# Ledger of designs, part 29: VHH binders against Glutamate 5-kinase (proB)

Target 1, 356 residues: Glutamate 5-kinase (proB), of Aquifex aeolicus (o67209)
Amino acid sequence: MRIVFKIGSNLLETDEGDIDLSFLSKLAEGIKKLHSFGDKVLIVSSGAVLSGAKKLGIKEKPKDLTLKQALASVGQSYLMHLYDTIFSNYGLKVGQVLLTKDVFSKEKEERFKNAKSTLEKLLELGVVPVINENDAVAVEELVFGDNDFLAVYVSFMVNADLLVIFSSAGGLKDDKDRIIPVVEDIEKVFKYVRGTGTSFGTGGMRSKLEATRLATTLNIPVIITSKEENILDLRNLKTKGTLFKPSKRKLRNALKVIATLEEPKGIIVVDRGAQEALKAGKSLLPAGVVSVQGNFKRGDVVSIQNEEGLIIGKGKVNFSSEEIEKIKGLKTSEVRKLLNTTKDEVIHRDNMVIFL
Short names: E, the ipSAE of ESMFold2; O, the ipSAE of OpenDDE; V2, 0.75 times the mean of E and O plus 0.25 times the DockQ between their complexes.

## First folded at step 18 (VHH)

Design p2 (from y3 with A105L; framework vhh_7d4b_2; at its last look DockQ between E and O 0.57; V2 from the best seeds 0.00; counts 0 for: pae E 4.0 > 2, grease 25 > 24.2, SAP .705 > .668)
Fold by ESMFold2, look of step 18:
Structure p2 (fold): chain B 356 residues (1-356), chain A 123 residues (1-123)
Amino acid sequence: as target 1 above (356 residues)
Amino acid sequence: QVQLVESGGGVVQPGRSLRLSCAASGFTFDDYAMGWYRQAPGKQRELVASISGSGGSTNYADSVKGRFTISRDNSKNTMYLQMNSLKPEDTAVYYCARGVYSRWLGYTYYDYWGQGTQVTVSS
């Protein structure tokens, strides 16, 4: 099995704010046992900025981008030292891998292949790759939660059998504050993390569910759990946290690429009827389109969003953004006349990925 | 703790204006996109307008384009919605929401909402 572990920033700290060396040791011991079963393990680790602040004695949360990047540099070095030192006590070797988003782009396929080959070679050598975003050279502003998506993209890159996200939340909780042990349809549980008219949101769990939804759509199971987890149980999909089962729909590779490596050029907002039709495997028709955002051309990939703001899919459009503005809400005959075309789907089902 | 507090709602006649405010606390406001949602009775909550963390990019639902203007003052941790030429169909509870831009996905999703403020447009 290939198992990706994602370690969050606050998970690396004790309740007193010190680096949690006990957890790192527990993780190392568990990984040693997984290796004895022939499993291969990768780690996606957060916490570089906060670890750098801690090492330099900076108590306040950094606000300046340049300061965040400098702290990430200090913190990444510190974290890798800790991983190397502690894992060595269990006979494990680690290898640092720093990635940026551009590695996961269809336009830079050679970068993707090179990163994949490096990770594969590390696994062949019996090394545990420790992966983080290369925050020191990133041109975009740093945002907490993005390493959940990095973990999903790494899982896709190495064909992981399981993604485990360690979180202080310990799992997804229902409206009675109980851990939900198994989720089969992730769309049905977004209600536990989206706001109502009288409630505040649930922070980082919304981000984790967005990342998890992508992973399960890619046919990768996800476990969200806490430090108290039994590491060896995870290979059997047994958890004290929440198991998110993969989609039963096996995606063609081309659709996985659309879901991951192709950047959306815009957004099409759809109504409830269209959402249900798309979930049932049907194409997106103009009648179901509520609005269009962004400028894109025929053949571009766009995101599909419902009226509540949830991204429910991605697909290649048959019409430009300008053309869709003209035809939204119209019948097929009106579309064909206006655009002098025989096509009547905005996005054909064969070029569309719907997230569960 | 993240807190979003809306104000400025009320009852107005059609054609008039209202200005909504959202006071934010418990997070670094500049790092997050923000949005205004609304929900009329019996309808789904809809995104009305959104604004990037810097304020340089805005987006509007077609139903409010040209009538509503979203803005933010990062020095005061406050977002605004100027609502002109109000129509009866604008009647709803309006919520401010905090957005998280994912550079991995290339879009914004919303993770916290305020309690809402009622806007009623009637004669």
Scores: ipSAE 0.209, ipTM 0.572, lowest interface PAE 4.0, mean pLDDT 84
Fold by OpenDDE, look of step 18:
Structure p2 (fold): chain B 356 residues (1-356), chain A 123 residues (1-123)
Amino acid sequence: as target 1 above (356 residues)
Amino acid sequence: QVQLVESGGGVVQPGRSLRLSCAASGFTFDDYAMGWYRQAPGKQRELVASISGSGGSTNYADSVKGRFTISRDNSKNTMYLQMNSLKPEDTAVYYCARGVYSRWLGYTYYDYWGQGTQVTVSS
């Protein structure tokens, strides 16, 4: 099995504000055991900024991007030192891989290939890759918690059999604060999402669920569990936390690419009827389009958003943004007349990934 | 703890204006995008407007475009929604929401919500 462990920044911190070396040790021990079974493990680590702040004795949350970047640099070095030190005690070797979003771009396929090759080689060598975002050179604003998605992307990249997200919450809790042991349909549990924030990160369940949704769509099971979890149990998908089962729909490789590597060039907002239709496996019709954002051309990939602002899918459009603006809300017959086209769908189902 | 508190709602006649405020606390305000949602009776909650952390980018639902303006004052940890030319169909509970922009996804999702403020537009 290939297993990706996502470790949030808050999990690396003790109540005293120090790095949780005990957890790292536990992780190392568990990974060693997993290795004995022939499993491959990757770690997606977060908390570079936090770690940097700790290392430098900075207690206040950094506001300045440059400072955040600098702290990420320091923190990443420090984190890797800890990983290396602790894991070495268990005979494990670690390797650092810093990634940026642009690595996961179809337009920059070479970067993706290179990163993948590196990870594969590390795994081949019996090394535990420790992946983090390259925050030090990030152009975009640093948002804490994005490593949940990084973990999904990494899982996709290496064809992981399991993504494990560690959480202080221990799992997804229902309205009675009970951990939901198994989730078959992730859409049904979003209502239980409670946001949590820390001084140095968002680390919220919402982020985890959003990431989980993507992962399960990609046919990757996800476990959200606590640091108290028995790592060996995870191999058998046994957890004290929440198991999210993969989507029943098996995505074609082409759709996986759309889901992960294609940068959306815009957003199409769809009405409730369209959302239901899409969920049922139908194509997106002009009649179901509420609004269009962005400037894109035919063949571009766009995000599909519902009226609640939730991204529910991605797909290749058959019409440009300008055209869609003209045909939104129209019936097929009207669209054909207006655009003199034989195309009936804005996005064909075969070119669409629905995350619901 | 993250807190979002809406204010400024009320009852107004069509064509009038209201200004909603959202006071945010418990997090670094400028690190997050923010948004306004509304939910009318019997309808689903819908995104009305959104604004980036810096305030440099805004987005509006088509139904409110040209009438509503979202803004924020990061020094005050406050987001605003100026609602002009109000219509009866604007009647709803308006919710402040914290947005998280994911550079990995390329879009913003929302993770915290306020309790809402009632806006009623009636003759």
Scores: ipSAE 0.317, ipTM 0.662, lowest interface PAE 1.2, mean pLDDT 89
ESMFold2 (binder alone), look of step 18: mean pLDDT 88; pTM 0.880

Design p3 (from y3 with A105F; framework vhh_7d4b_2; at its last look DockQ between E and O 0.42; V2 from the best seeds 0.00; counts 0 for: pae E 4.0 > 2, grease 26.4 > 24.2, SAP .721 > .668)
Fold by ESMFold2, look of step 18:
Formats: C-alpha cells, structure tokens, sequence
Structure p3 (fold): chain B 356 residues (1-356), chain A 123 residues (1-123)
C-alpha cells in the first residue's frame, strides 16, 4: 500500500506550543511497522512559516509576502532537521522534496513527470519523502490551507492507496458533535461545515472537505483523524476518525488529469436540470447554462458551478466564453446556425469530470 | 475565535446610498478573500461581491455591477460595501463572509459568515 500522511503546522506543536517530538516519534514508529508490511509512506508537511517565526522569536502575524517567504526559508530547514533526527532513531531515512504549484500543471508536464520519478525512486530506495510547498518562492495567491490540496495532488502523483489527514478536530463531526465514522456521499456532509454566525466550526474542516472531495473523486480513500490514532490500523482503513470512501465511478486517467493538472480558465454556472443531467452522465448543453465567468477559448478547461455556488465539475469547452454567451439558453438548431458548427455540447461528457 | 461583525444597515429611500462595514478579528485578515452575501425574504442566499486578500481583484453579481463597490482596509481589518442607487430589490439581510481562494478548483469558497445586517429600501 502507498499511504500519504498530511501533517499541518498545528499538529507539529504540543498544546504548550513546543514542537511535538512525541507525535513525530509515534509517527516514525508506526511508519517503521508499516514498512515491515511492505507499505510505502510519504509525508506532506506544513508549518515552515510558523516554525520560522518561532525560531526567530517573531510573535507578530506576518502581513507581507517577503517576510512570510523569509520565515518559510528558516522554518523549513528547522522542520527537516527535526524529521531527520527523530526518524533516524527508528532507522528511517527521509528525503526533502519542495514543490511549487507549477509541478501540478499540464503546461509543465515534464516537471510533473520529473517530480513523480523522484518520488518513485525515493520510495524504491526505502526513503520516506517529506514534501512541502516551496513557500520561499510561493506567490500570495496560494493560501496556506491549500496544503491539504498538495497532499491530494501528491497522492494522485504517486497513485496512493490512502490519504490520511491529521486534524485537531479528530474527524468530521455531525450536528451533535459526534465523529461520523464513515462517509459514502461527501456532498451530504457539507452541511456540517457551512457557516452561520461567528462561532461556527473550524474553518480548517471546510478546506479538508474540499480537498477530500477531490481525492475521493480520484478514487483515493481519505481518513481524517487525530494524533491519537493507531497508525497500523490505517492500512486496513480502520480509524477513530472519519473514513471517506472513494467514488464508485472509476475515473479514466485523462479525466484525472483534467481534475488535477488543468487549472480552470473560467466558470460556467448551470441550472438544476443541467446538474441532474450531468450527474446522469450526459453532456452539458447550452440550454442548461445560466452564466459564464472569465475569458477562455475553445479547448480550455473550466469549472462547472451550480446556482448555490458549489463547484460540481470540470471539463473542456467546445466553445469560447464569447460564443457561450451568445448561445446560452438556445436550442441545438439555433446553436448550429449561429456558430456554423455540428457540435451541440458546451462540454462533451467524455471531457468532463463530475464531483457529485 | 473568528469574528465577522457587520454594521451600516438601515432603512433608506430608493436611489440613496448606504455603506456597509465588516470588522474582522481572530485571524490574519490579509491572507483571506472576503465577500458580501445577501438574502431577501423567501429567497436563497446569493453572493453580491467578492474581493481578494490584497484587494487587487474584485467580482460582482450582475444585479449590482456599476452600483456597488467592495473594498477593504487591511490596516483596520475591515471590509466595506458601498451601495449606491439602491433599489427595492436590494432589500435583504447582508452577510460578511471570509473566503478561501483555491486556485486548484479555480474559485473562492466561504468558510465563516457574520450574523448579518438588514438593509431595507422603501419609499
């Protein structure tokens, strides 16, 4: 089994704010045992900026990008020293891998292939890769909470059998504050993280569900759990936290690429009838289009959004944004006349991934 | 404790203006996109306007484009909505929301909301 563990910055600290060496040791011991079963393990780790701030004695929340990047540089060195030191006590070797978002871009597929090959070789050598974003060169558009998405993309890159996200929440909780042990339909549980009032839930769980939705669409099961987890149980998909089952729809590799490596150039908002048709495996027709956002060309990938604001899919468009504005709401015969084309679909079903 | 507190709502005549404010605390304000939602009686909540963490990118619903302006002052941890040329159709409870921009999905999703402030446009 290939297992990806995602560890956030707040999981690297004790309640008193010190680095949690006990958790790192527990994780290392668990990984050593997983290796004895022939499993392969990768770690996606956050916390470089916070660790740099602690090491330099900076208590003020950094507001400018250059300071955040400098703190990430200092903190990344410190984090890797801790991983190497502690894991070495268990006979484990670690390898640092720093990635930028462009590694996960179809336009840069050689970079994706090189990163994938490096990770594969590290696993072959019995090394535990420790992966983080290269925050020292990251631009402000990347939100720190997106390390959950980095973990999903790494899981996709290495064909992981399981993604485990450690969270102080310990799992997804229902409206009675009880951990939900198994989720089969992730759409139905978003209600537990939608916001009302200032004291609603943890913002981190919403981001984890967004990332989990992508992972399960890619046929990767996800576990969200706490530090108190039994690491060995995870290989059997047993957890004290929440297990999110993978989608039963087996996704072709071309569609996985659309879902992960192709950044959307815009958004098409669809009505309820179109949403139901897409869920049933049909193509997106102009009649179901409510609005178009962004400027894009034929062949570009766009996101598909329902009227409630949820992204429900991604796909390649047969028409430009300007052409879609002209034909939205029209019937097939009108489209063919207006654009002098035999194509009927805004997005053909073979070029579309649905997250529902 | 993330807090979003709206103010500036009230009753105004059609054609007049109001300025809404959202005071934010409990998080690093500059790191997050922000948005204004509204919900009219018997209607679904809708996004009215959004603004990036830096303030460099804004987006508006078609129904308010040209009349409403979203802005933010990161030094005061405050977001604003200037609402000009108000119409009876703008009557709603307006909510401040904290957004997380995901370049991976290509959209902003909102994880915290305020309790709302009532805006009523009536002659």
Amino acid sequence: as target 1 above (356 residues)
Amino acid sequence: QVQLVESGGGVVQPGRSLRLSCAASGFTFDDYAMGWYRQAPGKQRELVASISGSGGSTNYADSVKGRFTISRDNSKNTMYLQMNSLKPEDTAVYYCARGVYSRWFGYTYYDYWGQGTQVTVSS
Scores: ipSAE 0.264, ipTM 0.578, lowest interface PAE 4.0, mean pLDDT 84
Fold by OpenDDE, look of step 18:
Structure p3 (fold): chain B 356 residues (1-356), chain A 123 residues (1-123)
Amino acid sequence: as target 1 above (356 residues)
Amino acid sequence: QVQLVESGGGVVQPGRSLRLSCAASGFTFDDYAMGWYRQAPGKQRELVASISGSGGSTNYADSVKGRFTISRDNSKNTMYLQMNSLKPEDTAVYYCARGVYSRWFGYTYYDYWGQGTQVTVSS
């Protein structure tokens, strides 16, 4: 069994502001046990910036990107020191892997392959990979603790059997503040999303659910649980937190690639009718398109967004952004006439991943 | 604690303008994208406009494009929605929302919402 553990920055911090070494120890102990069963474990860690700030005695949240990057550099080093030190006590070896988004790009397939090979080799060697984002060189807006998706991508990369996201919340809670033990359909529980804000973290339940949705779409079960969880129980999908079952829809490999490795070149906003149709397994028709964003050509992958701003899928378009702009809201007959085309679908179902 | 407080709503005649404000607290404002949602009676909540953390990028629903302008003042932890040429169909409760841009997935999701401010456009 291959298990990915995602550890947020807030979980690595104690109430006193120190790194939670007890949790790391617990993690190490648990992983050692998992190893005894032949399981492979990967850790997606967060908190590089936070760790850096702690190391340097900075108490205020950094605002400057350069400072954040610098702190990430310092923090990552410090964090790995802690992992190495603690895990060594349990006879475990760790390896650092820093990834950037571009590693997960079809256009840069070599990077993906290399990263995957590295992780596989580490696992082969009995090493616990500790993965984090390479924040020090990140060109995008640096947000704290946004490694939920990274964890999903890593899970996909190594064909993980389970993604475990540790959360201070201990699981997804319903409107009565009760942990939902099992979620079959993640869309039904988004209404329970509660935002959490920390001084150094951006990770909340919403982020976790968004990532979880992708993971389950990729047929990866996800457990969201607390630091108090018995790690060994997780092997059997037993949790005090929330188990999110994989989607009943089995995605073809090609669609998995679209879901993970294809960078969207634009956004198509669809109306409610189209959303329902897509959910029902139908193709996206021009009539269901509300708006289009971005500049893309035929064959490009775009994100599908509903009117509420929720990304509900990704797919390969049959029309360019310009063409879609012209045909949006039109009936098939009108589209055929206008563009002199035989194509009826903006995105064919076979080229589309729906996350709903 | 994250707080979003909307203001500036009211009743206006068609063709008039309103400016909504959203005061944000409890988080580093400039680290987050922000957005305006609205919900009309009997309709679903819809994204009206969004703005990146830096304010460098904006997006609008087609229905408001050219009429509404989203902006932010990070020094004041405030986001704005300038609504011009208001129409009756713009009548809704408008909500301020905090957006989180996922650099991994390449889109923004929203995790906090204000209580909303009522905008009524009526003759």
Scores: ipSAE 0.352, ipTM 0.675, lowest interface PAE 1.1, mean pLDDT 89
ESMFold2 (binder alone), look of step 18: mean pLDDT 88; pTM 0.882

Design p4 (from y3 with Y107F; framework vhh_7d4b_2; at its last look DockQ between E and O 0.55; V2 from the best seeds 0.00; counts 0 for: pae E 6.1 > 2, SAP .684 > .668)
Fold by OpenDDE, look of step 18:
Structure p4 (fold): chain B 356 residues (1-356), chain A 123 residues (1-123)
Amino acid sequence: as target 1 above (356 residues)
Amino acid sequence: QVQLVESGGGVVQPGRSLRLSCAASGFTFDDYAMGWYRQAPGKQRELVASISGSGGSTNYADSVKGRFTISRDNSKNTMYLQMNSLKPEDTAVYYCARGVYSRWAGFTYYDYWGQGTQVTVSS
């Protein structure tokens, strides 16, 4: 069994502001046990910037990107020191892997392959990979603790059997503050998402659910649980937290690629009717398109967004952004006349991944 | 604690303008994308406009494009929505929302909303 553990920055910190070495120890102990069963474990860590700030005695959240990058550098080094030190006590070896989004790009397949190969080799060697974002070289706006999706992508990359996201919340809670033990359909539970976050992180439940949705779509079960979880129980998908079952829909490999490796070149906003149709497994028709954003060509992958701003899928378009702009809201007969095309769908179902 | 407080709503005649403000606190404002949602009676909440953390990129719903302008002043931890040429169809409760742009996901999701401010456009 291959298991990915996602550890947020807030979990690595004690109430006193120190690194939670107890949790790391527990993790190490658990992993050691998992190893005894032949399981492979990967850790997606977070909190590099925060750790760096702590190391340097900076109490305020950095505002400057360069400072954030620098702190990430310092923090990552410090974190790895802690991982290495603690895990060594349990006879475990760790390896650092820093990833950037571009590693998960179809256009840069070599990077993906290399990263995957590295992780596979580490696993082969009995090493626990500790993965984090390479924030030090990130050119985009840095959001603290946003490694939930990274964890999903890593899970995908290594064909993980389970993704475990540790959360201070201990699981997804319903409107009565009760942990939902099992979620079959993640869309039904988004209503329970409350905005949570710390001053230094974005480790809220919303992020976790968004990531979880992707993971389950990729047929990866996800457990969201607390630091108090018995790690060994997770092998049997037993949790005090929330188990999110994989989607009943088995995605073809090609669609997995669309879901994970293809960067969307635009956004198509769809109406509610279209959303329901897509959920039902139908193709996206021009009539269901509300708006189009971006400049993209036929064959490009775009994100599908609902009117509420929720990304509900990705797919390969049959029309350019310009063409879609012209045909949005039109009936098939009108589209055929306007574009002199035989294509009826903006995105064919076979080329589309719906996260709902 | 994350707080988003909307202001500037009211009753206006069609064709008039309103400027909404959202005061943000409890988080590093410039680290987050922001957005405006609205919910009309009997309708679903919809994203009206969004702006990146730096303010360098904006996005609008088609229904408001050319009429509404989203902006932010990071020094004041405030986001704005300039609404021009208001229409009765713009009548809704407008919500300020904190957005999280995921570099990995490649999109922004929203995790906090304000209490909302009522905008009524009526003759």
Scores: ipSAE 0.435, ipTM 0.735, lowest interface PAE 0.9, mean pLDDT 89
Fold by ESMFold2, look of step 18:
Structure p4 (fold): chain B 356 residues (1-356), chain A 123 residues (1-123)
Amino acid sequence: as target 1 above (356 residues)
Amino acid sequence: QVQLVESGGGVVQPGRSLRLSCAASGFTFDDYAMGWYRQAPGKQRELVASISGSGGSTNYADSVKGRFTISRDNSKNTMYLQMNSLKPEDTAVYYCARGVYSRWAGFTYYDYWGQGTQVTVSS
């Protein structure tokens, strides 16, 4: 079985701020045992910026992009040294892989295939790839939570059988603070991360649920758990955390590409009725469109957002952003008059991925 | 830890103005988009306005466009909502929210909310 582990900065440090060598050792021991059963393991790791700050004695959170990039360089070198040293104690070899967003672009498909081939070769050689974003050359601002999505993209790239996201929360908790053991419909649990106040458990979990929605839509199961987990149990989909089952809707590969490799050029906001119709497998009609954001052309991919701000899907539009502004809220006959077209749908169901 | 604290709510007559503030702490404010949500009694919470980390890009719900203005002062880690020409329909609890633009996913989602501040527009 092929398993991707996502490990965030919070899991790499103890409460006292030291690097959690005990967790790294536990992980290495677990991976060695998984390898003995024929499993393949990849790690998506974060923490380079914070590790660099710690190593250089910088106490305040960096705000400057250039400083963050420099700190990532220092910290990445240090983190890989620790991974290599500790994993070597268990007879494991690690391979550093630094990726940029452009690797996951349909326009640069050869980059995607080359990265995939490299990861496949590393797994064939019995190596554990340790993957992070190449933060030193990232031109966008660095933010928390992005490695959850990187882990999903890597899972898609390598056809992972399971994505495991380690979280200090230990899993998704219900309104009575109990870990939900199994989630079959992720839409029904988003209510547990729409809190009324600030909370690290609900806010940090929001990013993980967004990434999990994408993964399960791609038919990849996800486990969210803590560092206290039994690593071997995970190969049997058994966890002290939360198992998110993959969507029962099997996606065509073209839709998986839309969901992952095609950059959205804008956002279409839909009403509740349209959201329910889309979840039921129907096309997006102009009557369900509330607003349009961004500047895009016919055939571009856009994100679909509900009025609560949740991204619920992606799809290729049949109309430009200007045309949609003219036709939003109108019925089919009115659309045909205004745009002199035979197309009825803003986004046809065959060109749309719904993450719900 | 992340903290978002709203202030400036109150009871006002229709047609009047009100200015909401959101004080942020526990994160690098400039790195995040911000938004204002509202929830009227018996209704779903809705995104009213959003602003990019730099302040250069703003978006508004159609129901408030032209009447509400979102802004931010990154030197004070504070976001604002100027609400003009208030209507009874604007009565709601208003929440400050932190937005994460995921460059990997290509969209913004909101991961932390404040406790909310009540705005009541009545005669």
Scores: ipSAE 0.069, ipTM 0.522, lowest interface PAE 6.1, mean pLDDT 84
ESMFold2 (binder alone), look of step 18: mean pLDDT 87; pTM 0.874

Design p5 (framework vhh_7sr4_2; at its last look DockQ between E and O 0.42; V2 from the best seeds 0.00; counts 0 for: pae E 5.6 > 2, grease 24.7 > 24.2)
Fold by ESMFold2, look of step 18:
Structure p5 (fold): chain B 356 residues (1-356), chain A 122 residues (1-122)
Amino acid sequence: as target 1 above (356 residues)
Amino acid sequence: EVKLVESGGGLVQPGGSLRLSCAASGFTFDDYAMGWYRQTPGKQRDLVADISSGGSTKYGDSVKGRFTISRDNTKNTVYLQMNSLKPEDTAVYYCARGVYSRWAGYTYYDYWGQGTQVTVSS
């Protein structure tokens, strides 16, 4: 079994802000036991910027991007030292892998294949890869939740059997603050993380649910749990947290590529009727389009957003953003006249993945 | 407890200006993207503008060049300066907290304010 563990920066620290060495030791012990069953384990880890700040004695939160990148460099070195030192006490070997967004781009397929081959070789050698974004060379702002998506993309890359996301929340909670033990239909639980100006949701949990929805669409089960979890139980999909079952719909490889490796160039907002039709496996027609965001051309991949602002899918468009603006809301016959085209669909069902 | 409180809406003549403010509390403001959405009756919320934690901005096509989003991290406040207002800008304007995901290529918004009404007479 291949298991990816995702560990956020807040889980790497105690309540007092020190690095939680006890958790790292517990994790190492659990991984050693998983290895004895023939399982393979990868870790996606955060916390480099904050660890760098602590190492250098910088007490104020860094604001400058260049300073954050420098702190990530210092902190990543420190974190890997801790992983290596602690894991060695359990006979485990670790390997650092730093990735950028480019690895997960259709445009740079050789980088994807090289990273995949490296991770596969590390697992063959009995090494636990410890993966993080290469923050020192990132030119974009660092954002909460990116490592949740990185963990999903890594899980896709290595054909993981399970993704485990550690969270201080301990799992997905319902409206009575009870942990939901099993989720079979993830769209039905997004209501528990939808926020308003008068209510408190769990913003970090929203990001985890977005990432989980992608993973389950890719047919990868997800567990969200706390650091108090029994690591060995996870191989049997037993958890004190929440198990998210994979989608029953199997995706063709081309759609998995659209879902993961093809960067969306814009957003198409659809109405409720179109959302229901897409969920039923139908193509997106101009009549269901409410608005278009971004600038894109025929053949580009876009995100599909519903009327509540949720991204519900991705697909390749048959029309440019300008063309869709002209035809949105129109019947197919009107579209054919306006654009002198035989194509009816904004996005054909064969080029579309739906996350519902 | 995350709170987003919008203010600065009102009635204005075409060609006029308004400045909306959104006071944020209950979270580390500096770490999040912030956005403004608007909603007309019978329609869904549309993106007006957003601003990353580092200050990068994005605008909806219909407001580009007329509206400016900014943030003041010392006051935990995001602003929307709206110039050259048109009747079609009439809407309830909502402040939202967001997360920009470089890996997913989009921003999603997890908390919303109650909104402030902007009315541009014709």
Scores: ipSAE 0.072, ipTM 0.488, lowest interface PAE 5.6, mean pLDDT 83
Fold by OpenDDE, look of step 18:
Structure p5 (fold): chain B 356 residues (1-356), chain A 122 residues (1-122)
Amino acid sequence: as target 1 above (356 residues)
Amino acid sequence: EVKLVESGGGLVQPGGSLRLSCAASGFTFDDYAMGWYRQTPGKQRDLVADISSGGSTKYGDSVKGRFTISRDNTKNTVYLQMNSLKPEDTAVYYCARGVYSRWAGYTYYDYWGQGTQVTVSS
């Protein structure tokens, strides 16, 4: 099995504000056992900025982007030192891989291939890759705790059999504060998501669930669990936390690419009726389009958003943003007349990924 | 603890204006997108407007040209200036904290205020 472990920044910290070396040790021990079964493990780590702040004695959350970047640099170095030190005690070797979003771009496929090759080679060598975002070179919209999605993308990249997201919450809890052991349909549990955050990160269940939705859509099972989890049990998808089963829908490879590597060039907002239709496996029709954002051409990939602002999918458009603006809300007959086209769908189902 | 507190709602005549405020606390305001949603009883909560941490804005079609979202990072406050109000704008308006994921390429919302009632009626 290939297993990706996502470690949040808050999990790497003790109540005293120090790095939780005990957890790292537990992780290392567990990974060693997994290795004995022939499993391959990747770690997606976070908390570089936080670690940097600690290292430099900065107690207040940095506001300045440059400072954040600098702290990430310092923190990442420190984190890797800890990983290396602790894992070495268990005979494990670690390798650092820093990624940026652009690595996961179809337009820059070479970067993706290179990153993938690097990870594969590390795995081949018996090395545990420790992946983090290259925050030091991150652009303006630097948000803490975004590594949940990174973990999904890494999982996709290496064809992981399991993504494990560690959380202080221990799992997804229902309205009675009970951990939901198994989730078959992730859409049904979004209502239970409560926002949580730390002073240095977003690390909330919402982000985890958003990422998990993507992962399950990509046919990757996800476990959200606590640091108290028996790592070996995870091989059998046994968890004290929440198991999110893969979507029943098997995505074609082309759709996986759309889901992960295609940068959306815009957003199409759809009405409730369209959302339900899309969920039912139908194409997006002009009648279901509420609004269009962005400037994109025919053949571009766009995000599909519902009226609540939730991204519910991605797809390749048959019309430009300008054209969609003209045909939104119209019936097929009207569209044909207006654009002199035989195309009826804004996005054909075969070119669309729905996350619901 | 993250806290969002809306204010500025009330009764206004059609064509009137209101300015909603949302005071945020418990997090680094500058790092997050903020959004306004509205909901009527029995209906879905809809995005009205949002503003990124960098100041980029987007609006629902029904409010474009009439509503303006803005933020004051020095006050940890997001505003919704509502002009040319219509009866159909009547709803409970909610402030929400948005998290932009550069990996995902979109903003999701994780915290909500208690809401403020806006009623547009003659």
Scores: ipSAE 0.471, ipTM 0.763, lowest interface PAE 1.0, mean pLDDT 89
ESMFold2 (binder alone), look of step 18: mean pLDDT 84; pTM 0.830

